# Designs tried in a protein design chat: VHH binders against Ras-specific guanine nucleotide-releasing factor 1 (RASGRF1). Part 4

Target 1, 187 residues: Ras-specific guanine nucleotide-releasing factor 1 (RASGRF1), of Homo sapiens (Human) (q13972r240to426)
Amino acid sequence: KRNQVVFSMLEAEAEYVQQLHILVNNFLRPLRMAASSKKPPITHDDVSSIFLNSETIMFLHQIFYQGLKARISSWPTLVLADLFDILLPMLNIYQEFVRNHQYSLQILAHCKQNRDFDKLLKHYEAKPDCEERTLETFLTYPMFQIPRYILTLHELLAHTPHEHVERNSLDYAKSKLEELSRIMHDE

## First folded at step 22 (VHH)

Design o01 (from n04 with G35A)
Fold by ESMFold2, fold request of step 25:
Structure o01 (fold): chain B 187 residues (1-187), chain A 123 residues (1-123)
Amino acid sequence: as target 1 above (187 residues)
Amino acid sequence: QVQLVESGGGLVQAGGSLRLSCAASGFTFSSYAMAWYRQAPGKQRELVAAITRGGSTRYGDFVKGRFTISRGNAKNTVYLQMNSLSVEDTAVYYCAAEPSGKWFYYPELYDYWGQGTQVTVSS
C-alpha cells in the first residue's frame, strides 16, 4: 500500500510539473515577450502581478520531481526523508503566491478588456497542451498543491510503521505543511 | 539503468511503410509511459506518438491517422507503424520513456531517450 501511495505521488507530481511548465512556457514567457513589443498588449507590471513567482515554483518542483524519481528508482531502499528536507524550507514561496492569487486574477480580468490581449490569450489557450483549460485554471493549480501534499503524507504515514526510521521526519513534514496551509488560509 | 534501443529505420520510397521498434531494459516497462519523437535537421524535436501505462494514445497533428503506436509489455517493446510516408517524414526518430506512466508534451521533461533511428523517405 505504501508503494502504491508513493507511485501515486510520482504521477501527481509529474502532472503538476507539466501544469507549471505550461503556465510558464505557454503563458508567462510569451506574455513577457509581448510586453516588450512595439505595441504591447500588456505591461511588464501586469505580467508580474498575474504570474507572481510562478517561474520559481516551476523550478522548485522540477527539482523535487527529479529527487522523487531518484528515490523511487533506488528500490528496495525507499527513503524520502532527505527529499522533504530540501522541499520544506523552500515552500514559503507559496505564501506569496497564495496571498496575492485573488489580486492576480483581478489584474488578469482587467487585462482581458483589451481586445489585443484577449485575442492573444485565447490563441495561447488554444494550444493542444492546454487541453481546453484557461490561464485562470493554470494559475489556480498551485493553490491546490499544498493541501494535496498533506493528504498524500497522511496516507503515507498510515502505511509507515511507527518504528520506521522515517516516521518522525514524515510526521514533521506533514505538520509543517499543515502550518503553511493555515497561514495561507487564515483570513 | 534504463536503456532504450530503436530499430527499423531506413530508406523507403514515398507512399511506403516502416515499422519502428524500441526495445527497453533496466526498468519495469509495463509501468512506464512511452513516446516517439522525431527531429529533422534544423527543426526542434517534436512529438510523433505517445502511449500511457494504461494504453491510451496521443499523436502529433501532422500524423493525420498514418501512424499507430502500440506496446508489447511481454516483450518490453514499443512500436511505431508508419504508413503513407512522405518526404516530410524524413527525420531521426527517438524513443522516450517516463516513469510516472503519463507522457509529456515537451521533450525537455523526459530523462530517458534512445540513440535514435534514421528514417529517410525518397521521392
Scores: ipSAE 0.440, ipTM 0.759, lowest interface PAE 2.9, mean pLDDT 87
Fold by ESMFold2, fold request of step 25:
Structure o01 (fold): chain B 187 residues (1-187), chain A 123 residues (1-123)
Amino acid sequence: as target 1 above (187 residues)
Amino acid sequence: QVQLVESGGGLVQAGGSLRLSCAASGFTFSSYAMAWYRQAPGKQRELVAAITRGGSTRYGDFVKGRFTISRGNAKNTVYLQMNSLSVEDTAVYYCAAEPSGKWFYYPELYDYWGQGTQVTVSS
């Protein structure tokens, strides 16, 4: 039922929040510091080009996750309607990330040709919370998350009665995520 | 409201053992992930052990097989068995809870904490 779909969304969002936290705290912030060092292995411009607005995405999803937790504690009251109101403001932020994602990977690949940068990156990737994942993997998680939200909304709609007062808002949310997914496909 | 109460701390000789308990109330305990963190003076909180709602466990690297996390869902309690304690284990130990059923590496991601229980290991 709808309860199980919403609880699965809570679990998936917790995983995503942690993935974003790793991206920002294990990679972005340490590399930003390294860019300010005496012999920087990477420039501030390259750090910005690789990581884009990922720190903003992390903060917004922390807020979204707090909102999701609050609504599930009041289940089944306003959870469906308020999920939509929390999610959609983030789409503008995602468009910037999506639009520049392939360029970010190109910049990262170029930076990895520098021996000092590659050695430092491998040191950061060796931390236990990375669980043998690369920076490229963490940079790509936001791209995976949009299709996951589309699937979740599809499942919610399948368990939402046709005359439900908030059905139009769920359909609208799904259509907006599908629009973003098309932008990702066009690159 | 979610409430977590740690107990079982105290003074113990190096090489000794302690068992910590965290009694939980105000939520469906069996659906939450639970974790133990510790904080020594002047240090950041660090993960000691975590357990998912399904019973999968994770330990901090410093544990090296000495500690065991477990949960008694019938008693709404999570436990930390600590063996072979050293002076480096001296800290306040905190219980944390996560409603998603998944645990976090990072203490700042948890909303629900107990007040902590002091563990002091003497040489």
Scores: ipSAE 0.522, ipTM 0.793, lowest interface PAE 2.2, mean pLDDT 86
Fold by OpenDDE, look of step 22:
Structure o01 (fold): chain B 187 residues (1-187), chain A 123 residues (1-123)
Amino acid sequence: as target 1 above (187 residues)
Amino acid sequence: QVQLVESGGGLVQAGGSLRLSCAASGFTFSSYAMAWYRQAPGKQRELVAAITRGGSTRYGDFVKGRFTISRGNAKNTVYLQMNSLSVEDTAVYYCAAEPSGKWFYYPELYDYWGQGTQVTVSS
């Protein structure tokens, strides 16, 4: 049961990394390039406002994902708490992202009033890997990661013996994530 | 030591064919999906073809039925048959191992890469 939780976590992380990859490589980076064109459909400032620290988030979770894979490869010994120790100090980026989310969508909506931008965006969204999902959808994915981790840790702890070497560390991580979640959503 | 060694590349005229091979060692080949990527000068690396452990295949949009990926588990080898080659197919072709069998278009999720083999198609 504990292992199943870990494997599910890995799969979920892989999917999230994919989503972030699309967000950054299909949208953010191309739009940055467009912002530097002779007739930019969007400004660099607006790109920054829409995506904020998305690239940093992607980088972070690429590392986290690789870490998870490494831990799973060490089966049957599965130690995960140290990965959260790496993740937790960087999770301030999520606070910023969540706080900026509505503004991001407003700026995006404003930019979409530009016909050139709107056409360009539709072109990006039409790529097969987007699966007809919009940029707004991709920008929403990071909003659910902290809650997802909290749920995962709850489930993991439910299957972790009290005497387990990682029990306290996992509980600590969960508590910190819960605290962060409260801060992010109560402001 | 993990190794992916590509072979079969070279110079070919437009309309010609090449068969690329990738010999894998140092890891459990049967546990991985395998893929071919290519990278032309000044362009991003792009997926050419992928094959799951079960033999399901996926191809880049530009392939249009011209290429076929296959795998020989007994030999720990993955193949790429390329027909009707064009100048636009000129690139370094890379073999890669994908652990999930699902996220083929995301090179950052691959565990292992070959050094690549040059394919040059002349007009």
Scores: ipSAE 0.005, ipTM 0.285, lowest interface PAE 10.4, mean pLDDT 91
Fold by OpenDDE, fold request of step 25:
Structure o01 (fold): chain B 187 residues (1-187), chain A 123 residues (1-123)
Amino acid sequence: as target 1 above (187 residues)
Amino acid sequence: QVQLVESGGGLVQAGGSLRLSCAASGFTFSSYAMAWYRQAPGKQRELVAAITRGGSTRYGDFVKGRFTISRGNAKNTVYLQMNSLSVEDTAVYYCAAEPSGKWFYYPELYDYWGQGTQVTVSS
């Protein structure tokens, strides 16, 4: 059962990486390029405001995902706590993302008043990978990642023996994520 | 112990053909979709072709019917037949294993990659 939780975690992480990939490569980067065009539909500042820390978050989770895969390949010994230990200090970027979220949506809404931008955005959203999801939807995915980890770790711990080598480390990671979650959502 | 070993690359004149092979070992080949990527100098790595476990195929927009991907599960090998090659096809070609059978355009979701084989097309 513990292994099943880990495998499910891996699958969930893959999906999240895919979502971030779309956010960055289907929206952020093209819009950034558009901002440098002769007749820009959006400014670089607005792009930066809408997508604060998005590339960094994507990179972080690409690394984390690769780490998870590596650990899975070491089956039956599945040790994950050290990955969380590495990830946790860098998760403060989520604080900035979360706190910027409302502003991000506000700027996006403002940009959508520009007909050229709105048309361009609809074009990006129409890409098959988006599956008719909006940029706003993709910007919300990171908002739930820390809570997701907390739930996953809770389930993982439920199936981790107390004498397990990483029991305490996993519990510590969960506690830190819970603390972080409280900080991020206190605003 | 996982290995993807590409072969069949080399120098070819424009209009010519090459057949790339990728021999896989160290993992359950039949459980994966397989793909070919390529990376030209100064450009991003891009999907050339993919084939699902069931044999369904997907191709990059630039392929335009010139390339064909196939797989031999009995030999744990994936192939890329490239016809009507042009100078723009010059790149390092990589074999890769994709576990989902769905997200072929997302290289970060692939589990395994080969070292690549150089394909050079002269004018």
Scores: ipSAE 0.021, ipTM 0.421, lowest interface PAE 5.5, mean pLDDT 92
Fold by OpenDDE, fold request of step 25:
Structure o01 (fold): chain B 187 residues (1-187), chain A 123 residues (1-123)
Amino acid sequence: as target 1 above (187 residues)
Amino acid sequence: QVQLVESGGGLVQAGGSLRLSCAASGFTFSSYAMAWYRQAPGKQRELVAAITRGGSTRYGDFVKGRFTISRGNAKNTVYLQMNSLSVEDTAVYYCAAEPSGKWFYYPELYDYWGQGTQVTVSS
């Protein structure tokens, strides 16, 4: 049912926000701080290269998540199209992230050649909330978010009557996401 | 209307104890994990303690056995017993409701927050 899809979407978004939170707070920010230390295991430039747009993405989805919660609080009336209207214009940051992904991993691999960095990274990865996941894994999560939205909207539309007030808006959002996905992965 | 109302804060001498309470209303209390956060001036908000729906607890590293979180579902209240308080424990303490029961360290995932209660520990 349509409502179930929305609830599932909320849960998925919560998980994603959590993943981004770990990416930023367990890795990016500590490494940034380390880069400013007397004996930095990594440079600020490398941190920026590895984590391009990560904080922005996190912030964006925190807002989106809060928006979803707000909409669900208005149950049984669930309207989501306006949230996508806000989100969609900002999703171009994913293009940069996706295009930078391979480079990010290369830089990370290079940094791992530094023993101090490698040790530090392992320390960060060992935190319980990482659940034995690596930084590479966390950097991969954003790669799947746009496709996930597309699938979710597809499912949502399947359960949205044609006469529904936000049918066209959701369809539009889906189309735009699909276009974005093509751009990100074909170039 | 959803409400989380903290109480029990105040001024206490180092080595002293406080018991914080958080009265919840306006939502299904039993469906949520509850947590206490604190925020000192100039510092980030940090998890103090959390308790799942089933009663499992989690504590911040700084707690070191000094604090105990508990909940009374019948009263829709969560408690924080704080013993052996130190000056470093001075902060605003917030009660919050976490829907997942597992992501306690992520404030953005909490659905509801109290307004906070000031705890001041003097030397």
Scores: ipSAE 0.019, ipTM 0.379, lowest interface PAE 6.3, mean pLDDT 91
Fold by ESMFold2, fold request of step 25:
Structure o01 (fold): chain B 187 residues (1-187), chain A 123 residues (1-123)
Amino acid sequence: as target 1 above (187 residues)
Amino acid sequence: QVQLVESGGGLVQAGGSLRLSCAASGFTFSSYAMAWYRQAPGKQRELVAAITRGGSTRYGDFVKGRFTISRGNAKNTVYLQMNSLSVEDTAVYYCAAEPSGKWFYYPELYDYWGQGTQVTVSS
């Protein structure tokens, strides 16, 4: 049923929002501060290259998550398609992140050759909220999220009658995400 | 309207025990994740304990097995049993709720908070 799919989407989005929050608040922001220190273990340019638009992605998905919660709380009226319409114009932000992903990992690997940076990074990775995950893992979560949305939309459409007011909008959203997924595979 | 009301705080001697309750209303309690946070003066709110919709729990590192979170879905109430209290546990304790059924490490990700209940542990 549509409600069960949407609730599963809420759980998955909460998980993703937390992952993005950890990426930005546990790594990006502290490393940006470290880059401004007297003996910086990393440059501002390297921080920008590693994280690119991660902060923008985090803020976007916090807004998306608030919108999703509001629509679920308005049950039994459950209209989601306009929420995806808000997200879709931001797909170029995702394309930029995706195209930069291998470069971000290369820069990170190079930065790890600096002993002071590597020690600092390991300190951040040891925090409980990381649950023994690495910065590389957090940088990779956005790559997995697009296929997850495609699967969610597929399931939602399977439970959406062809005459439903949302049918065309949901099909459009799925089509746009599938195009992004193809770009990710072509790299 | 989501509403959370903490109770059970107070003054207690070191080594003692205290049980906090958070009564919830205005939402489907059994589908929400619930959490306890605390804040000492001049410090940031920190996670004490969290419990998912399904009953899985997580504790802050400082808890060291002394506290237990539980939920009574029939009573729309989440509990925090605190044992072996020390002066460092002195803080305002807050209840938080999350509709996804998942809890967050970061307090700024929660939309729903109680007013807090003071716990004071004396030597």
Scores: ipSAE 0.488, ipTM 0.788, lowest interface PAE 2.4, mean pLDDT 87

